# Designs tried in a protein design chat: VH-VL binders against q9k656. Part 2

Target 1, 183 residues: q9k656
Amino acid sequence: MGKWVSVAEKRQFLKWFLTQQLKRKDAKRILEYLLQHYHLLEQVMFTEEIRGRERTLVISTLQSDEPGFAFYLYRRKIEDPIRALGELQANPADPIYLILHFHGKAQNHQYLQMLDSESREYIKRFKQFQAYKEETDSLIEAVLIENEKKMLLQQIDEALDLKDERRFKDLVKKLQELDRRSS

## First folded at step 1 (VH-VL)

Design o19 (framework fv_ogalvibart)
Fold by ESMFold2-Fast, scan of step 1:
Structure o19 (fold): chain C 183 residues (1-183), chain A 121 residues (1-121), chain B 107 residues (1-107)
Amino acid sequence: as target 1 above (183 residues)
Amino acid sequence: QVQLVESGGGVVQPGRSLRLSCAASGFTFSSYGMHWVRQAPGKGLEWVAVISYDGSNKYYADSVTGRFTISRDNSKNTLYLQMNSLRAEDTAVYYCAKDYSNYEGWYFDLWGQGTLVTVSS
Amino acid sequence: DIQMTQSPSTLSASVGDRVTITCRASQSISSWLAWFQQKPGKAPKLLIYKASSLESGVPSRFSGSGSGTEFTLTISSLQPDDFATYYCQQYDSYSYTFGQGTKVEIK
């Protein structure tokens, strides 16, 4: 039911991934082991979510802010790559879910093509969230500038009512500076 | 005996076609990726194409993309290279080579003896 | 494509000499490099794979080292059978690419 991914596609991507500097150096031994054993690569599925009771490997590069290594098995988290490797060697026929974290992942078409449908939707939503956050941050800044301008205008009106010539001139100068910065 | 034997080379005019064959014996041909590698007379090695064990994946060097087609017949333990629109620069000894893996994407652990293709007027 | 450059292009040596050939990749290929030996009129023969692993049946005088972009093939004590052309080859990504070759000639 899922999308078919060839062993060749998985191998070429993992070869590239191994050129990146990993947060947990020992995790490379697991990937090298997978690359050397065809039957294990057949069982590898790329995903973006930890899979309950299934075997899930998480490996991250230095540029990622995610944890460097984790192996999830039956609700347990194993943080030792050597112990994880031992489990993979003992149970070669079981599926292996692989989560890779690296710079530019959301824009990496080769990686995205290997993901299951659910994981692809997660990445798509993440991209939309990033775009929205950038737009929202810009809008917040614009609102803050507008609010400061409104406060200055209110103070100018008050200075004018009180016939405070010096305060009026100072506030007008501040308003002109804010207009200059916002353009 | 584990071996690869190429055939089909010869002299051909520019713009014409030629088909190379590579007969495999002594190993389970249907389980391994296969490659074509060429060498112009007196020059170095150049990778040409690869095909996966089941024929589902194929990759080509830019210099031959759109002109050459790699294929295989697992029932006959034979690899093929169909060469169309031949150019003088395609003149070379063509080797078939076995991928180390049960798919493709690794190094070459077995080579054939080669077959010479000369593209000349 | 990844460019592979060998040095030297030719070297002259005597039996018993220590010979070193260098191979440079235009970008990191980790350890996905093989070394081949080719004698005139013959197909190439695999010597080393994964940068440093000796192929079965290859004499122990051959060794490989390096990772990333710089690799070396060393013959510790050159024998008469070793006069040949040597090629490095990356198999990190398609298109696979070879170095231009290093010819080891008798002095």
Scores: ipSAE 0.005, ipTM 0.478, lowest interface PAE 14.2, mean pLDDT 84

Design o3 (framework fv_ogalvibart)
Fold by ESMFold2-Fast, scan of step 1:
Structure o3 (fold): chain C 183 residues (1-183), chain A 123 residues (1-123), chain B 107 residues (1-107)
Amino acid sequence: as target 1 above (183 residues)
Amino acid sequence: QVQLVESGGGVVQPGRSLRLSCAASGFTFSSYGMHWVRQAPGKGLEWVAVISYDGSNKYYADSVTGRFTISRDNSKNTLYLQMNSLRAEDTAVYYCAKDLRSYDFWSGYPDYWGQGTLVTVSS
Amino acid sequence: DIQMTQSPSTLSASVGDRVTITCRASQSISSWLAWFQQKPGKAPKLLIYKASSLESGVPSRFSGSGSGTEFTLTISSLQPDDFATYYCQQYNSYPYTFGQGTKVEIK
């Protein structure tokens, strides 16, 4: 099933995707073939998971850590794009699930709107997790600054006890600069 | 005390393979992402690869994709870089570096670096 | 790939000078930028992270600013220990990329 997406929307996105550098150059031929055959493009559905019983194409750009190319048919994995293209040509009416891996995918609104409901929910949760992680990193930075201030205050107390005027002045300057940075 | 010690560098002929190791101590190795960064003689820094804390995610520079493989053995506190199909342009000092953030599937910047190991690819 | 370009490639300065190094990203990286210092024969050392946060133990004369695509590293009063090569690194997106480096040398 999945979300209904017009052929025009799929075409526009795939034309953009083809401007990217793919890990497997031969995979470009499959996407170009889909773009040249509207009836096949009508059968394409964008997803984020491999479908066990359906045809699933996985294509990745150079910036992705994912495999460059894979074609799943039933539970078999085909790594040769030419063999995959032959299967698509033999069964033009069957659904084709397409997984695209590229940098910035979570921020690409055009791609996100083409995904099925489950895949969109996954991306949404990923974005929420990333936002939470960024907040956590900021808290860690605040803690590191606070710990540095505590260390400086302890060292200042020690310098006062030792009557070390030079060290005292240096430490106070560091504390003032740390305060400016955290303001 | 955090320590990173690289090993496995040396002189190797073009087309051959070489495996670098990085022995880590002084921190919970299995909690942090790890980087490999290289520097050709007299040139700047070039990021090579990163691996997540658990080894499930890996990212590579375009220049080494398909030839180099980053891996880790958390039981031995050791990071590896398997370098295949070596080319003259792979000649560099290879640094092992610790990522600052723990349990981060999006690796960041390294806060501690090893001293590096020299790899020379020549005939 | 996000390309990082530093300027100048080489900078001659005297002790006590205010030194400014610029780093430009080919696309927005928000504030996900770090600055490193490397002395001859040594591994790089982290100076600044998240564009403007000073790493613990780094002298306060170092500061960073900027966001998006243009970033600056400033040394307010250059000291003898600061003659080195400086690198910026973006960590917004993989592959992580470094600038080509800026060498700060004695005038």
Scores: ipSAE 0.000, ipTM 0.427, lowest interface PAE 20.1, mean pLDDT 81

Design o5 (framework fv_ogalvibart)
Fold by ESMFold2-Fast, scan of step 1:
Structure o5 (fold): chain C 183 residues (1-183), chain A 125 residues (1-125), chain B 107 residues (1-107)
Amino acid sequence: as target 1 above (183 residues)
Amino acid sequence: QVQLVESGGGVVQPGRSLRLSCAASGFTFSSYGMHWVRQAPGKGLEWVAVISYDGSNKYYADSVTGRFTISRDNSKNTLYLQMNSLRAEDTAVYYCAKDRSTYYYDSRGYSFDYWGQGTLVTVSS
Amino acid sequence: DIQMTQSPSTLSASVGDRVTITCRASQSISDWLAWFQQKPGKAPKLLIYKASSLESGVPSRFSGSGSGTEFTLTISSLQPDDFATYYCQQYNSYPYTFGQGTKVEIK
């Protein structure tokens, strides 16, 4: 089940998407074909998961780390956009699932509202994972900074014991720079 | 005109092997996936196996996995089903059936538009 | 595996009656459902594919409807030639599975 999406809403989003640079330039022809045929846009459904029996188009922008193009059809994978366009033209009445990969899609409200409920839940989980990863990375950085600071303090004490004024001044400067990073 | 003709059925004892053939004509055999479907006497239909147009992909029902092997020879327009370790519950009329769609990735429906006449396999002592 | 359940298992009807047979899938199969007719001693014959598409050469009195998990085959005006067992079949995923069959007996 998914929320109903108007053809006008799909058209508006796809026109925006086509302003982005695609990894596979010839995939643009498929999207343009869909935009020129309103009856096909009625069959388009936005998703984040490859559907087993349904036709699933995957198209990615240059900024995405995902593959540039794939067309999944009954567990077959077509990697040539021109060949895929031929399949779409041969069977215009069947549903078309569309997966779009682009920078910032998890924060793109227009895109998220077009997804079915299952896909929206996937994106929600992905956002939670990103937040957790960012928090974990920050904790690791904090631990590394504290360890480096502790080491510098020990070295400063050694320099004082050895009465090495030059080394003392260099280490204090490094400690001050580290303090700026941690605050 | 599409025709599918099964052969190779007969009476066999449990644990033995039997090979079924299906001779196809009237269509471009090498462009279509092919299926085996069976029906025990007085019972319903049970899908057995499928093979893609080029023979590269195969799938089996759990009841026959590891015992049956589907294959095809596109140069002879013939589909095969090698049945090993036969059991009494394999007793059935075996039909070959043509996929409705060309190529395994065609989404215009993957049901069976043509069936053969069937060949009876009886597994008994 | 997707289980297909038909209702009823057997029905009796008179010539000219409107007959409906229901098929339920244990999980969503979109519209990847076919209906077959089988007469005694013969191979099954495709009537309807993709839930509602009438196969070429099949009389217009046959129609199919439904999507997801519930599907119906309708015969608008039963004829003597319609005495048969009818099977639904899902082809959404492997293994393909059939319903248990519905036997239509003409009075």
Scores: ipSAE 0.000, ipTM 0.447, lowest interface PAE 16.7, mean pLDDT 82

Design o7 (framework fv_ogalvibart)
Fold by ESMFold2-Fast, scan of step 1:
Structure o7 (fold): chain C 183 residues (1-183), chain A 122 residues (1-122), chain B 107 residues (1-107)
Amino acid sequence: as target 1 above (183 residues)
Amino acid sequence: QVQLVESGGGVVQPGRSLRLSCAASGFTFSDYGMHWVRQAPGKGLEWVAVISYDGSNKYYADSVTGRFTISRDNSKNTLYLQMNSLRAEDTAVYYCARGDYEDSSGYYLDYWGQGTLVTVSS
Amino acid sequence: DIQMTQSPSTLSASVGDRVTITCRASQSISSWLAWFQQKPGKAPKLLIYKASSLESGVPSRFSGSGSGTEFTLTISSLQPDDFATYYCQQYDSYPWTFGQGTKVEIK
C-alpha cells in the first residue's frame, strides 16, 4: 500500500521506454517479457546501482554512452540477452533490479519517482556533479579564449613590427571572429 | 515504388566539408529509421550512422564520431550527412539505406540508394 | 564492437554447384543477421534477414541458417547471375558491422 511502486506504474513507464531506440535489439525482448508477466513485474525494482548479489539488468538507449545490455548475477556479467532471459524464466520469484539509461533521465519525473531512496540520492549527486562539471568546463573555455586573444594580440604586434601587412590583416580578422564568439 | 536518391558527392580537399542528401519517395519517410553506409573503392561495406524515425536518436561509427553529423527533415522526406574534417580514408561511395529498429521483430536494411561518390584528394 | 568474420574470402565455383559461405560473430547476436549480394557498380541487395528469412523476390536456391555466433548462407545450385560478392551484417548492436565479404567467382 503506497510503500511500493505499483505494477501499473512500472508497466506505463516501460511501455514508454520501449518506444525509444535501444542499443541492443534483443534487450527489447526481455522488457516485453516482463510486461507480459505480472508476477515478474512485481519483482522489478528500479535502481541506479549494480547490486552484487542480486539480479541486475542494465539496458540503454542509443543516446546513452553506457553499454547497451548487461545482466549481473552474483558479480558475474552476462552480455547475451537470450541467456539472461533464460535465467529470468528459471527463477521467476527472485528480485530483479533494473537500471535504464536514456536521454533526459535526470529530468524524468515518472522515472525518478520509481527509484529507491539510495538511487534518488545517487541521481541528486550526479546532477550536482554535472552542474559543477559544466561550470568548470565553461571556465576552462573562457580561459582558453582569453589566452588565444592574448596570443593573437602579441602576433599582431609582431606583424606590425615586421611590416607584414597580409599577416596583420589575417590576424585582425581572427581576433574579430574570436571577439564575436566570446560575446 | 520505394526510391532513395543520393546527391552531394564530389571531389573535395582534405580538411574541408561536404554535405550529402538522400531524397526518399514511395513510403512514409517519418516511420523509418535511416542509415548511411559507405564503401571505399575495391573494399567492403562500412556502416557509418543511423538516425531514428523522429530524429531524436543517433549513433555513429567510431571512425566518423565527432566529424560527421546525421540529420533528417521529415517535412521534405530528406536524409542528410554533414561531413566535416574530411580525410583521404573517407573516400568512398556513400549509400543511403532504410531500416527500422523499433520492435523485436524489427526491420533490416531493405532498400538502398544507388550511392554517391565522395573523393577526398589534394 | 561486434566483429564479423566471413569464410572464405574468395571461392571459385561452377554453375550448378552448392556454395556455402560462413559468417562468425565475436559475440552472440541471436538471429539479428542479414545477408547481402553486391554486383560490381551496384548497390547491395538484401537476400536474407533475421538469419533465415528469405526476402520477397529472392530465388529459393538461397537459404540462411544459424543463430548466436555462427551463420551460413547457402546457394543450392549456383546460377550465372549469382557470381557476386556476398556480405553478412549484424544488426543486434550499434555500431552495425559487416563481414569483409566473400567473392564468388567463376571456376
Scores: ipSAE 0.000, ipTM 0.478, lowest interface PAE 14.3, mean pLDDT 83

Design o9 (framework fv_ogalvibart)
Fold by ESMFold2-Fast, scan of step 1:
Structure o9 (fold): chain C 183 residues (1-183), chain A 124 residues (1-124), chain B 107 residues (1-107)
Amino acid sequence: as target 1 above (183 residues)
Amino acid sequence: QVQLVESGGGVVQPGRSLRLSCAASGFTFSSYGMHWVRQAPGKGLEWVAVISYDGSNKYYADSVTGRFTISRDNSKNTLYLQMNSLRAEDTAVYYCARESYDYVWGSYDSFDYWGQGTLVTVSS
Amino acid sequence: DIQMTQSPSTLSASVGDRVTITCRASQSISSWLAWFQQKPGKAPKLLIYKASSLESGVPSRFSGSGSGTEFTLTISSLQPDDFATYYCQQYNSYPYTFGQGTKVEIK
């Protein structure tokens, strides 16, 4: 029996991941698309292995030596995120394997618990995560939301100082959206 | 008013080291990714390095990888570029630049503010 | 690395002229392109971001268009203050790369 990962858990983690600086900017559009389409998120499996016959998305942050973006399907490699997005839209019921490369992966307890049961390389770290899970699990959503609010509030204060009405209104709208999502 | 002020430039011999600073004011420095961009005399712009808002992510141009180190001190609102093993080809005006975050797109956006630049001359 | 190529490298124009500068990317960058203006001895100034969005405080005579690999900066009616060097920059993937620049000179 592998661990079943809920769409809510996947959404929570990907929302945090999107605060990180990606090597390839347009790869964020794929993650945003997945977040807006829950039926696709249900097909997403977090993994550490490229699957030879399955769809595998690889997305990396700046510090990773891995490519910023790659999409693998039947040994074919697609490097254009827009082309990859088209393939995801054409086959929405097929599994989507997601490999994320980012700083602090070994210390990210939420990420470790989301890995599929076949990702053996992380078993030791996953067992370590279980020891800390109860302490951190209830706080993670609140921390992610508060961190996003802090960034938005800092940006809002700056927009006010700079008398940038356009930016102020855009940021206030985003803060309201975040408040709605947190309830 | 947003300001970025570079300092630390000067004349150095090949193989030596130099550290540049960029003092930020008028905005919440800890909320922004920061970049270094250089321009050799009479030539075009060349991107050098980036550091994320919290310092956890860094990336470098191949020409400086292994020799330059970008860092920041958010408590002092200051960005740094440590330049080791300097070469004649590193001679340039070095600019720091701020990259805003576009929450609508969920991504970093353009360089909306630049410093005045500081000249680094590497000569024997 | 993504190579950015501008055309022309230099152009001569008169006040009131319509000026067009083209920028090509060696691979698709979607809309992640900015245009900068640089005057001698000064830092670059952002004009256009996300290929077509006008930066706050920039005169409406400046406009940008394009997506993918082909991009254009247009100055609809050149003013004396517009004689400068213009650079395009992709920010779709690291390393960020700039075009070689286009110098707009008085005819």
Scores: ipSAE 0.000, ipTM 0.493, lowest interface PAE 16.0, mean pLDDT 81

